# Ledger of designs, part 423: VH-VL binders against q96il0

Target 1, 167 residues: q96il0
Amino acid sequence: APERGAERRDTAPSGVSRFCPPRKSCHDWIGPPDKYSNLRPVHFYIPENESPLEQKLRKLRQETQEWNQQFWANQNLTFSKEKEEFIHSRLKTKGLGLRTESGQKATLNAEEMADFYKEFLSKNFQKHMYYNRDWYKRNFAITFFMGKVALERIWNKLKQKQKKRSN
Below, E stands for the ipSAE of ESMFold2; O stands for the ipSAE of OpenDDE; V2 stands for 0.75 times the mean of E and O plus 0.25 times the DockQ between their complexes.

## First folded at step 20 (VH-VL)

Design F24 (framework fv_ebrasodebart; at its last look DockQ between E and O 0.48; V2 from the best seeds 0.68)
Fold by OpenDDE, look of step 20:
Structure F24 (fold): chain C 167 residues (1-167), chain A 120 residues (1-120), chain B 108 residues (1-108)
Amino acid sequence: as target 1 above (167 residues)
Amino acid sequence: QIQLVQSGAEVKKPGASVKVSCKASGYTFTEYYISWVRQAPGQGLEWMGWISAHESFTNYAQKLQGRVTMTTDTSTSTAYMELRSLRSDDTAVYYCARDQSYLPRGMDVWGQGTLVTVSS
Amino acid sequence: QAVLTQPPSVSVSPGQTASITCSGDKLGERFAYWYQQKPGQSPVLVMYEDSERPSGIPERFSASNSGNTATLTISGTQAMDEADYYCQAWKSSTANRVFGGGTKLTVL
């Protein structure tokens, strides 16, 4: 019995685009779309005088970004796999080969693919709902910390103005 | 009290599978992720993966990809970790831990651990 | 693999300050977490978000980060603090959690 080669589930390689912003940049940079998640990573600027709260916000944003990248990388991989399986299954049912006479990968028509998309979306509906919930919770937390940072900055500016008036 | 209670020790043969359970109590199970961490005898901690309470998101360590499956039962607030194709080097204490999903709180609650022994 | 590096052991006298370092590539961009593990026990979270203490963790425990190094500091170290300490962070690109190799703290 031929040893069915353990299908190496291609773990999405850790290929976050090593987009390196210019060293002298004082701004967040948006990289190209990641090849697995198709999300554009943001490289967050690190201020020289970053407050602990600003640092916390930055790290929270980074973690949330990585969480999001990993989710979509997994989702895209699953989608691609299921899509391929669907195509293969349908082609087989039609008595068609996986390749055309011209050697190209055989594809299904738009109507058949619409069925796949509908089924895939239906199957993953709950998954997407929970993802959205978690995504919104994370972004709410980020927004909350953004508010705190804004207040801290205002307070620090007021303190500096008071100190300048007292001198 | 917030607690995670794991299933008992397991002895398995090479090539077998093991499924460890982790029952959560004292908190809203659906608001957190569960991480799994293992520790071989005399070794450090090794993160295996985490799962969201509704199985909407799983993330496995690359080393264990294809061999590990994590699942949850929200009705019983129980997480499961299945490890397949067991090897001798899979002998370890396996821990479940509550993992903060949207806040960077780390793994703040741990199970008591489950010893899995893989022996011929 | 982003490896977090810890010293294998640290020794301290009772009442003295113990410092355990954790170094890793881009650790300054990630939150560091610290876990205490006593023999035969489950790990306990002692520090999160670089410098925050969970409820029930003594104030003698503190943590800081500088560059790519996180440091756990135990002031006034007690015999009960003898344990293995692990740092943990997220691995970039994969959202995987990664542990350091652990540090055995001995109170002499």
Scores: ipSAE 0.866, ipTM 0.946, lowest interface PAE 0.6, mean pLDDT 92
Fold by ESMFold2, look of step 20:
Structure F24 (fold): chain C 167 residues (1-167), chain A 120 residues (1-120), chain B 108 residues (1-108)
Amino acid sequence: as target 1 above (167 residues)
Amino acid sequence: QIQLVQSGAEVKKPGASVKVSCKASGYTFTEYYISWVRQAPGQGLEWMGWISAHESFTNYAQKLQGRVTMTTDTSTSTAYMELRSLRSDDTAVYYCARDQSYLPRGMDVWGQGTLVTVSS
Amino acid sequence: QAVLTQPPSVSVSPGQTASITCSGDKLGERFAYWYQQKPGQSPVLVMYEDSERPSGIPERFSASNSGNTATLTISGTQAMDEADYYCQAWKSSTANRVFGGGTKLTVL
């Protein structure tokens, strides 16, 4: 089962576009889709009194996001390149040019393109399986640190109550 | 003992290719990435790229894109780095290093290095 | 794209505290790592995750990372600490690892 809550819900300040990171947000913020990965990055809030454990959690989330973005950026590039190579190969086999009479890139029909999609998925099945394993391990580690932060906050609250009683 | 053992030194001419091996032992090879780092004589460290043990994720440094290929063989716990179209400024010691875990620990185990010399 | 700047050299007397800096835009928002390389040897990881010390690294090694600067600190510097030191972080825009230019620590 997927992990439910690795990230806080973002809240846009009044008058600020959701696609523009706020300069003084006190919450995590979701940015626009990355050009290469098509994923929306989280822009993490850094509180003034962040504990060492909270810092480690934030940086772990950030590095995991960057790792994930790079994987999908590479996958998207490979997909686009292999798609073009497949189209070129099939057009050559049919004796057709790479461009239409109008100069546009020649394409294949939807049924012909379905062969590409099936072939691509088959070639990349193992890659995606190991990506999913690594993604799961990273999310488990993030959840583990979220638990540690929660315990730290509970114990700090208990120490605060104990100090108040003695004063 | 966790160890990375690299192939021996190589001498190449410009335009040739070189393939360096890196054999891992003492840990579960499939749970880590291998990074490749090079160091020209008298110079600093330069990260070249990384590869996951199952080849599911490969990422190359931008300046080397198109000239470098990294592969693995899980049956022998060995990583490979091939650099093509060699130039004299590719003369360097090439290191492999164990990298990436679910807890970010850096490049914690390094090979002994492989000197690649490119000269006419 | 991020660039990590280190001083080319640092000199200290035995027993003194050495500080080696690594500067990069918003470096304190990333994990910083430190590597030691002695002449003719492979690099060795000496600090990870900003301030964590691997087992086997002496307690005199410590590190911090905030703002635009990470700092490796060696207290009670010994002759055996003479080496090149490299900081390392991610390039946020490309998720590539980047090293600083290196700092030669000499113990006079």
Scores: ipSAE 0.633, ipTM 0.833, lowest interface PAE 1.2, mean pLDDT 84
ESMFold2 (binder alone), look of step 20: mean pLDDT 90; pTM 0.935

Design F3 (framework fv_ebrasodebart; at its last fold request DockQ between E and O 0.58; V2 from the best seeds 0.75)
Fold by OpenDDE, fold request of step 21:
Structure F3 (fold): chain C 167 residues (1-167), chain A 120 residues (1-120), chain B 108 residues (1-108)
Amino acid sequence: as target 1 above (167 residues)
Amino acid sequence: QIQLVQSGAEVKKPGASVKVSCKASGYTFTEYYISWVRQAPGQGLEWMGWISAHESFTNYAQKLQGRVTMTTDTSTSTAYMELRSLRSDDTAVYYCARDHSYLPRGHDYWGQGTLVTVSS
Amino acid sequence: QAVLTQPPSVSVSPGQTASITCSGDKLGERFAYWYQQKPGQSPVLVMYEDSERPSGIPERFSASNSGNTATLTISGTQAMDEADYYCQAWKSSGAQRVFGGGTKLTVL
């Protein structure tokens, strides 16, 4: 069995988004793109009268967001590393240095880079397939809880209307 | 019945590597993640990381970054944790635990633990 | 790194209510989990998603999570409940998990 080279899957450092929404905001905020994942984090608003079900939904969304952030941070790190290795390998094969005569970083042409992208996507196809599976399962769970929260809100509104009619 | 069965105790020298196995049974292996947790003698629990069943997603504790590698074999429903460059402070019981892939259910099933002793 | 702080020990008499706290910055914004560990045994999940009980966990176990503190409550504590208890939560970033330092529950 060929020793599958233990691909050192470096995990991206957790970028703590320094974005803090205004303290008095009653809305969800979208932060700037994360440095590693390039995904925009959502800062979820916490209402004063949050129901247990609403809280559960919020926490589930937060966890899913963090899961997603970490996945793409890792993928982007792997992509960057493999891209650099590809460029270095190709330049070496061409007998070219890593820097041009002008001192700029040597680059490959668009055709050579297209080969890299194709290879990278092919190599990571299964990884992306399983990611999508898990992503859809998470979002399905979130959607389910969104439905529950919606029903709870309807029920609470109906109870309030009944109480107002009885008084 | 859901079970996680780990490999036996290991004694290693400083600088060596250890690879612990965790065989899962009683559930669909590919639907869950495996987390690894260690516990030094007389100390608390330390989360090491988790891996998806298809190795599509790995997440390691920052403290162990570069020294730990988690892998899976879906054909045997087995997870592996390799820890390299072992130190005396790596002496611990290592646990594998099941982790839900999309629900916040925590570590609902645990292996029996594997004692790894690092001694000169 | 968000550290979850637990009291090192809690003592209760049989039949009394034990309360174990877990404190962390913004812990109430995340799910808390609780694990029981008896000497020489693997940890057992006793609470998940702040207040949910796994199948097989007695009803005397309950938990809450609000503000910066999660609390495990054991009503009518029994001798068999003597164990180490660990809280767990996700860190504020990186989908990483963190355990509390653990609390030794002694039933006197």
Scores: ipSAE 0.885, ipTM 0.957, lowest interface PAE 0.5, mean pLDDT 93
Fold by ESMFold2, fold request of step 21:
Structure F3 (fold): chain C 167 residues (1-167), chain A 120 residues (1-120), chain B 108 residues (1-108)
Amino acid sequence: as target 1 above (167 residues)
Amino acid sequence: QIQLVQSGAEVKKPGASVKVSCKASGYTFTEYYISWVRQAPGQGLEWMGWISAHESFTNYAQKLQGRVTMTTDTSTSTAYMELRSLRSDDTAVYYCARDHSYLPRGHDYWGQGTLVTVSS
Amino acid sequence: QAVLTQPPSVSVSPGQTASITCSGDKLGERFAYWYQQKPGQSPVLVMYEDSERPSGIPERFSASNSGNTATLTISGTQAMDEADYYCQAWKSSGAQRVFGGGTKLTVL
């Protein structure tokens, strides 16, 4: 599961416009939360001497991150739309206005909002199960590539050690 | 053998909707996504979106957001693409294509295509 | 959308090497894919993951992807290779898949 999944939704501090990304970095770095998914993207470092396997691993990690960000962006949009629809439906049933005296959107009490959260979780339980399956399969693929890169690096060190001794 | 078999050609008027089916066979339908791609006459390929077999993840091309709906039926191993509010520039051959759900394998199998003609 | 730019056509003599380019901003940071489409037929995947060849695709097909350019290379080009070729990649904005405009390969 992602560190900042929808069930654990934490709004990171606002400040994306004040964030000053590294001009040049020799390391992966974590950027500010994405506006739509609330996930913090990894910005990958691309070294000059990257092997083909290392490139494929980096691209697989990058695509998995983007796949995950898009899933949660879609879920956040659906959550917001269904939440507003639920609130409007319940306010209408109670004969209450859609706006407060200050002109701001009216809300429901905590127990009524709990009904929304229960309904949303129930409707999306199977969807999140299949998302988790695909997420774990992606992590397995990434781990497999990490193993291949590790073996490649060990093999290259052994070849360099043998070549250095022969020189 | 892996096959994607699409529904037959359709002729529609502007403002109507069309729903194209894509029946998959020869593989475990629930382990893959289906992408939809269209090609206007004499033009290139245009990606329309993907859908996971369990409908857990649907992602539409931004140009088509609000006009396209993709669904599946796992009991029949069939994917569907519905395009609403049709315009004359929606005249195209519509393809379904298989996507791997977690590996970057590309569109490895394609349907035969469905011609949708939109004319007034 | 012209996010991935391909030359409209490439001509090559039989036996020569054909190169088809696909240009896009930071394309080398993404996996690139290549499809072949013959007249009246569905597209066929010919390269994936920048440089990987599916089973059944001849070894004369190869590809690379770096910087802003992916390149499909066909060595020893044959008449049966005459087709339209499309590149494809993910775009980070909304996880969109985008095709290039296509390149007609003519073998004469």
Scores: ipSAE 0.724, ipTM 0.890, lowest interface PAE 0.8, mean pLDDT 86
ESMFold2, look of step 20: ipSAE 0.711; ipTM 0.884
ESMFold2 (binder alone), look of step 20: mean pLDDT 90; pTM 0.937
OpenDDE, look of step 20: ipSAE 0.865; ipTM 0.947
ESMFold2, fold request of step 21: ipSAE 0.713, 0.707; ipTM 0.889, 0.886
ESMFold2 (binder alone), fold request of step 21: mean pLDDT 91, 91, 89; pTM 0.939, 0.937, 0.930
OpenDDE, fold request of step 21: ipSAE 0.883, 0.885; ipTM 0.956, 0.957

Design F4 (framework fv_ebrasodebart; at its last look DockQ between E and O 0.44; V2 from the best seeds 0.65)
Fold by OpenDDE, look of step 20:
Structure F4 (fold): chain C 167 residues (1-167), chain A 120 residues (1-120), chain B 108 residues (1-108)
Amino acid sequence: as target 1 above (167 residues)
Amino acid sequence: QIQLVQSGAEVKKPGASVKVSCKASGYTFTEYYISWVRQAPGQGLEWMGWISAHESFTNYAQKLQGRVTMTTDTSTSTAYMELRSLRSDDTAVYYCARYHSYLPRGHDYWGQGTLVTVSS
Amino acid sequence: QAVLTQPPSVSVSPGQTASITCSGDKLGERFAYWYQQKPGQSPVLVMYEDSERPSGIPERFSASNSGNTATLTISGTQAMDEADYYCQAWKSSGAHRVFGGGTKLTVL
């Protein structure tokens, strides 16, 4: 039985986004792209009078963001590794060195790289399908909670208006 | 009834590998992740990693990176955890636990645990 | 590594209220979970999403969060509640899970 090489699924180190929004900001901030996932993290604002439902929504969004960041960090790491291995393998097969005479990294042509991309996409197709499924389910849950928070805010505004009319 | 049934106790030598299984039943396997958690004798819980039912998403604890591999078999609703290059400090009870794929419900069901002893 | 800190032990008399704290950096940005573990048994989820109870968990169990501290409260503590309790949350960076060091609850 061919030893299925244990694909060392190197998980990308969780890059702590060094981006800190201004402390006095009352808004969500979008950070620069993460170096591993290439996704822009959102720094969620925490209101002083955050309701339990708003807190739950914020935490759900945060967890989903972290989930998504980790997925794409892992995927990009895998992609980079497999791409490098593919390039090295093809160069070796061609009898070419890893560096050109000018000292630059030897690269494959666009056609050869197209084969890599096709193969990579084919190999990861199911993975992406399941990711999308879970992503949509998470976002649906978030949207549902957004609706609840919106209703709560409307109700609170109505109560405040009634109290002001009674005084 | 929802159940996670793990494989039996293992005794290994240092440098060996161990593979623990976790068979899930009573729920839709594909809607949940399986986490692995270990507990050394008299110590606290240590999260090792998790895997989606379709292996679409796997995440390992940094401490175990390169030594641990998690896999699943959807046809048998079974998760596997392989730990390589075993050391004496890997002696622990290993638990599999169910975690929802898109809801923050925590680890709501646990296996009975598998004792792995690493001894010379 | 963002460590969740718990007191190593808490003692309470029967019928009194036990409080177990879990503190961690940016814990207020994450959901906290609580697990009960009795000697020789698997952990059991007792609280999720900071304050929700799974089915079968008694109403005497409650949880709250304030800032970077989560608290498990057991009202009317019973002898059967004697166990190790662990908090758990996402790591502040990445999709890793972290457990607290555990708290031994003794019912005197």
Scores: ipSAE 0.825, ipTM 0.931, lowest interface PAE 0.6, mean pLDDT 91
Fold by ESMFold2, look of step 20:
Structure F4 (fold): chain C 167 residues (1-167), chain A 120 residues (1-120), chain B 108 residues (1-108)
Amino acid sequence: as target 1 above (167 residues)
Amino acid sequence: QIQLVQSGAEVKKPGASVKVSCKASGYTFTEYYISWVRQAPGQGLEWMGWISAHESFTNYAQKLQGRVTMTTDTSTSTAYMELRSLRSDDTAVYYCARYHSYLPRGHDYWGQGTLVTVSS
Amino acid sequence: QAVLTQPPSVSVSPGQTASITCSGDKLGERFAYWYQQKPGQSPVLVMYEDSERPSGIPERFSASNSGNTATLTISGTQAMDEADYYCQAWKSSGAHRVFGGGTKLTVL
């Protein structure tokens, strides 16, 4: 049970609501899982006086997140498709039908399914290696822009301190 | 000099397939995605999908899912787009264009286009 | 279901300022790009990253992107600027590229 009743009323959405981030948030926050990629998106804070450089950094991070979500959405679809094809192929090799006596979809035992998981990971190793390389390059670009934003903020603070001394 | 050179015009019947090539030169092929964009006569640009040079990421427009396949050959710096089960409304000019894999530079270089005509 | 809406045509007199809009839900939260296409030619990138101009594009081309609207502005419009103009952005729910329907700029 939450300790403060006012905070409970303020922090809880109504009974029937779509996903809604906190109002007037001053920080990035993490939303619920995307239904296709199963990744939790970051919802970036957008200040009213965002500099052009800060805006570029935020949009680059947003695009990188969406790029990543699409990659994993595609991988989840491929995984599901190849899993069904593996089950179908192994059932056919064993001379079994695609459905049980009750009409339900036939499946394989856990040891047999472990063969699928190992084969899938091995087959996709090179694809994931190139994905990781591209992810590294994107993170390097983002880090570079974060450094530029940090220097811009330091320079603006020094300029403001110089202005106060000159007055 | 950066160039994307596409294969020549094609005439196809409904139900057939077409495969268009796009040979890149003058830049590091593996640093860019290749996008495919088509334009029906008198119509606007329609994004079909893109592929990374190592084929590690391929993404197709939902409208074309199941009919389109994109591939690359890094040894020849060439991208390919195959469209199957052709219809008359697939008659269009098909463009390839590059897009940087991690910088938001847009499609800065385009191929000359390949006219594909689908008629009975 | 990302849709980028452009007016089908815009007319301007030589020397005047042309303004071409591109509307989409939360478009200002994404990078917007602009392409020029003259008859019988491939598209040419004229603006990227909302407001950046590629080398070789005249300074009279500028662009902005805020809220739900990106705008391409051509000051001192010349007859050579007569073309179709397309905006592009990523779809807000994924990595799909989306083009606007295009705007025919006519210089009378």
Scores: ipSAE 0.606, ipTM 0.817, lowest interface PAE 1.3, mean pLDDT 84
ESMFold2 (binder alone), look of step 20: mean pLDDT 89; pTM 0.925

Design F5 (framework fv_ebrasodebart; at its last fold request DockQ between E and O 0.45; V2 from the best seeds 0.70)
Fold by OpenDDE, fold request of step 21:
Structure F5 (fold): chain C 167 residues (1-167), chain A 120 residues (1-120), chain B 108 residues (1-108)
Amino acid sequence: as target 1 above (167 residues)
Amino acid sequence: QIQLVQSGAEVKKPGASVKVSCKASGYTFTEYYISWVRQAPGQGLEWMGWISAHESFTNYAQKLQGRVTMTTDTSTSTAYMELRSLRSDDTAVYYCARDHSYLPRGHDYWGQGTLVTVSS
Amino acid sequence: QAVLTQPPSVSVSPGQTASITCSGDKLGERFAYWYQQKPGQSPVLVMYEDSERPSGIPERFSASNSGNTATLTISGTQAMDEADYYCQAWKSSTANRVFGGGTKLTVL
């Protein structure tokens, strides 16, 4: 049985976004792209009079965002690793060194790289499908809670109007 | 009834590897994640990582990065956790636990635990 | 590393209210979970999403999460509630989970 080489699934290091929105801001902020995921994190505003349902929604959004950040950080790391291995393997097969005569990193042509991309996408197709499934389920849940929050806000506004009319 | 059944106790030498299994039943395995948690004797709980049922997504604790590998077999509804380069401080009860894939429900079901002893 | 801090022990008399705290930086921005563990047993989820109870958990269990502190409250504490309790939350920006150090609840 061929020793299935222990694919060192290196997880991306925790990219702590050092971006801190201004303390006095009453709005959500979009941070710079994360170093590993290349996704821009959203810093959610916390209102002073946040309802329990609004809080739940915010926390769910935050968790989903972090889930997504970690997935893409891992995926980008895997991609980079496999790309490098592919390049090295192809160069070796061609009898070429890892560096050009000018000392630059040797690269493959666009056609060879296209083969890599095709192979990578094919290999990761199922992974992406399951990711998408889970991503959609998460977003569906978020959307559902957004609807609930919207209804709650409408109800609260109606109650306030009734109270003002009774006084 | 939802159940997570783990493999039996293991005794290993330092530097060896251990692979613990967790067989899930009573629910759709592919709709959930499996988390692994360990507990050293007389110590608290330590989260090790989680894996999606189709191995589409893995997340390992930073402390265990490079030493731990989680895998699944969807055909048997079984999750596996391999820990390499074992040390004496890896002596613990290892638990598998179910995680929801899209809802923040926590670890709602746990395995019975697997004692792994690392001794010279 | 986001560290969740719990008191190492809490003692209560039967019928009294037990309160176990879990403190962490920005914990209020995350969902808190609580687990009960009795000696020689697997942990059991007792609270999720800050204040939700799983099926089968008694109503005497409640929880809240505000600011940087999550609190597990057990009203009318019974002898059977004697156990170790662990809080859990997601670690910021890593999708990792972190447990508190645990609290031993003793019912005197």
Scores: ipSAE 0.876, ipTM 0.952, lowest interface PAE 0.5, mean pLDDT 93
Fold by ESMFold2, look of step 20:
Structure F5 (fold): chain C 167 residues (1-167), chain A 120 residues (1-120), chain B 108 residues (1-108)
Amino acid sequence: as target 1 above (167 residues)
Amino acid sequence: QIQLVQSGAEVKKPGASVKVSCKASGYTFTEYYISWVRQAPGQGLEWMGWISAHESFTNYAQKLQGRVTMTTDTSTSTAYMELRSLRSDDTAVYYCARDHSYLPRGHDYWGQGTLVTVSS
Amino acid sequence: QAVLTQPPSVSVSPGQTASITCSGDKLGERFAYWYQQKPGQSPVLVMYEDSERPSGIPERFSASNSGNTATLTISGTQAMDEADYYCQAWKSSTANRVFGGGTKLTVL
């Protein structure tokens, strides 16, 4: 039976269910967006002969991804909660109900919603500044380890070249 | 010398709240997170959550979501954990532990623990 | 939900090698950490990043992590090593930390 998920209100959010990871890959791959963070996870390739340093790099990248996913999942929940509370509060101060006469959720106009977005960004500026600091510190650490892995690979190539020269 | 010093033991009734403090010294407080871990008598360790020193990132164990609030005061290098709606199975020793903000170093320094007893 | 399973107890004779396991689905894809706790004391970190040893921890402590199992190994076990040992890792696909149930090491 041919079925379309044309209307999203009749289907569950299911980016994960329609995703089919490669059966065999020698590269990292990107999965569907996470339901809560709206970020696409990287699924890391594990080489058959992974050095201890390569393992540490991969695990650090994976933990950084999970750290980042959790931060934005938390922020998205906070954003949604505060958005509804803002709409609810503004409708009440205007003497309006939470639902239209048709039963649909009442909304605010674009200028009123812009007030929310500005207030949310202003309130969360310091939080996002310190998140960015930690994000870049994590990426600096990852870059440092990437450099170590690159040097390890160059050293191994030079040792192999030296062995061939000795033969 | 790195040290985490916690507030003293507390006895609470069911339904009450408790707030445990953890004062850090001997390191740059703002460069680390604080994790909270509890241990019921005769039981294992249970991770409760973590908080960054600037409160920019707080992450709670799902079991405790809605009942726990973690805060910090950078001017006094102190972390706080508040657990609300206490039940008898919240009786435990509560530990704070240092957590690296961006490297996978584990909980390298622990407070002495704070016994919280919940009884009628 | 993720669980890290440890044996409840391990017994060794003094001078022998103790091995404490920690099992979890794809645990070897995560950093594993080990903590020692003596009665009435706070836990002490004894291994981090799978196999790294903090300053002040004796060289007889070592660890590994692969597949579904992390292992803490204590060679030349001494009476002072008698304690509870806990593994820890991040729960898969989350930023939550989880501890294993703990293993009581007895040195007879």
Scores: ipSAE 0.708, ipTM 0.884, lowest interface PAE 0.8, mean pLDDT 86
ESMFold2 (binder alone), look of step 20: mean pLDDT 90; pTM 0.936
OpenDDE, look of step 20: ipSAE 0.868; ipTM 0.948
ESMFold2, fold request of step 21: ipSAE 0.693, 0.692, 0.681; ipTM 0.877, 0.877, 0.866
ESMFold2 (binder alone), fold request of step 21: mean pLDDT 91, 91, 91; pTM 0.939, 0.943, 0.943
OpenDDE, fold request of step 21: ipSAE 0.875, 0.869; ipTM 0.952, 0.949

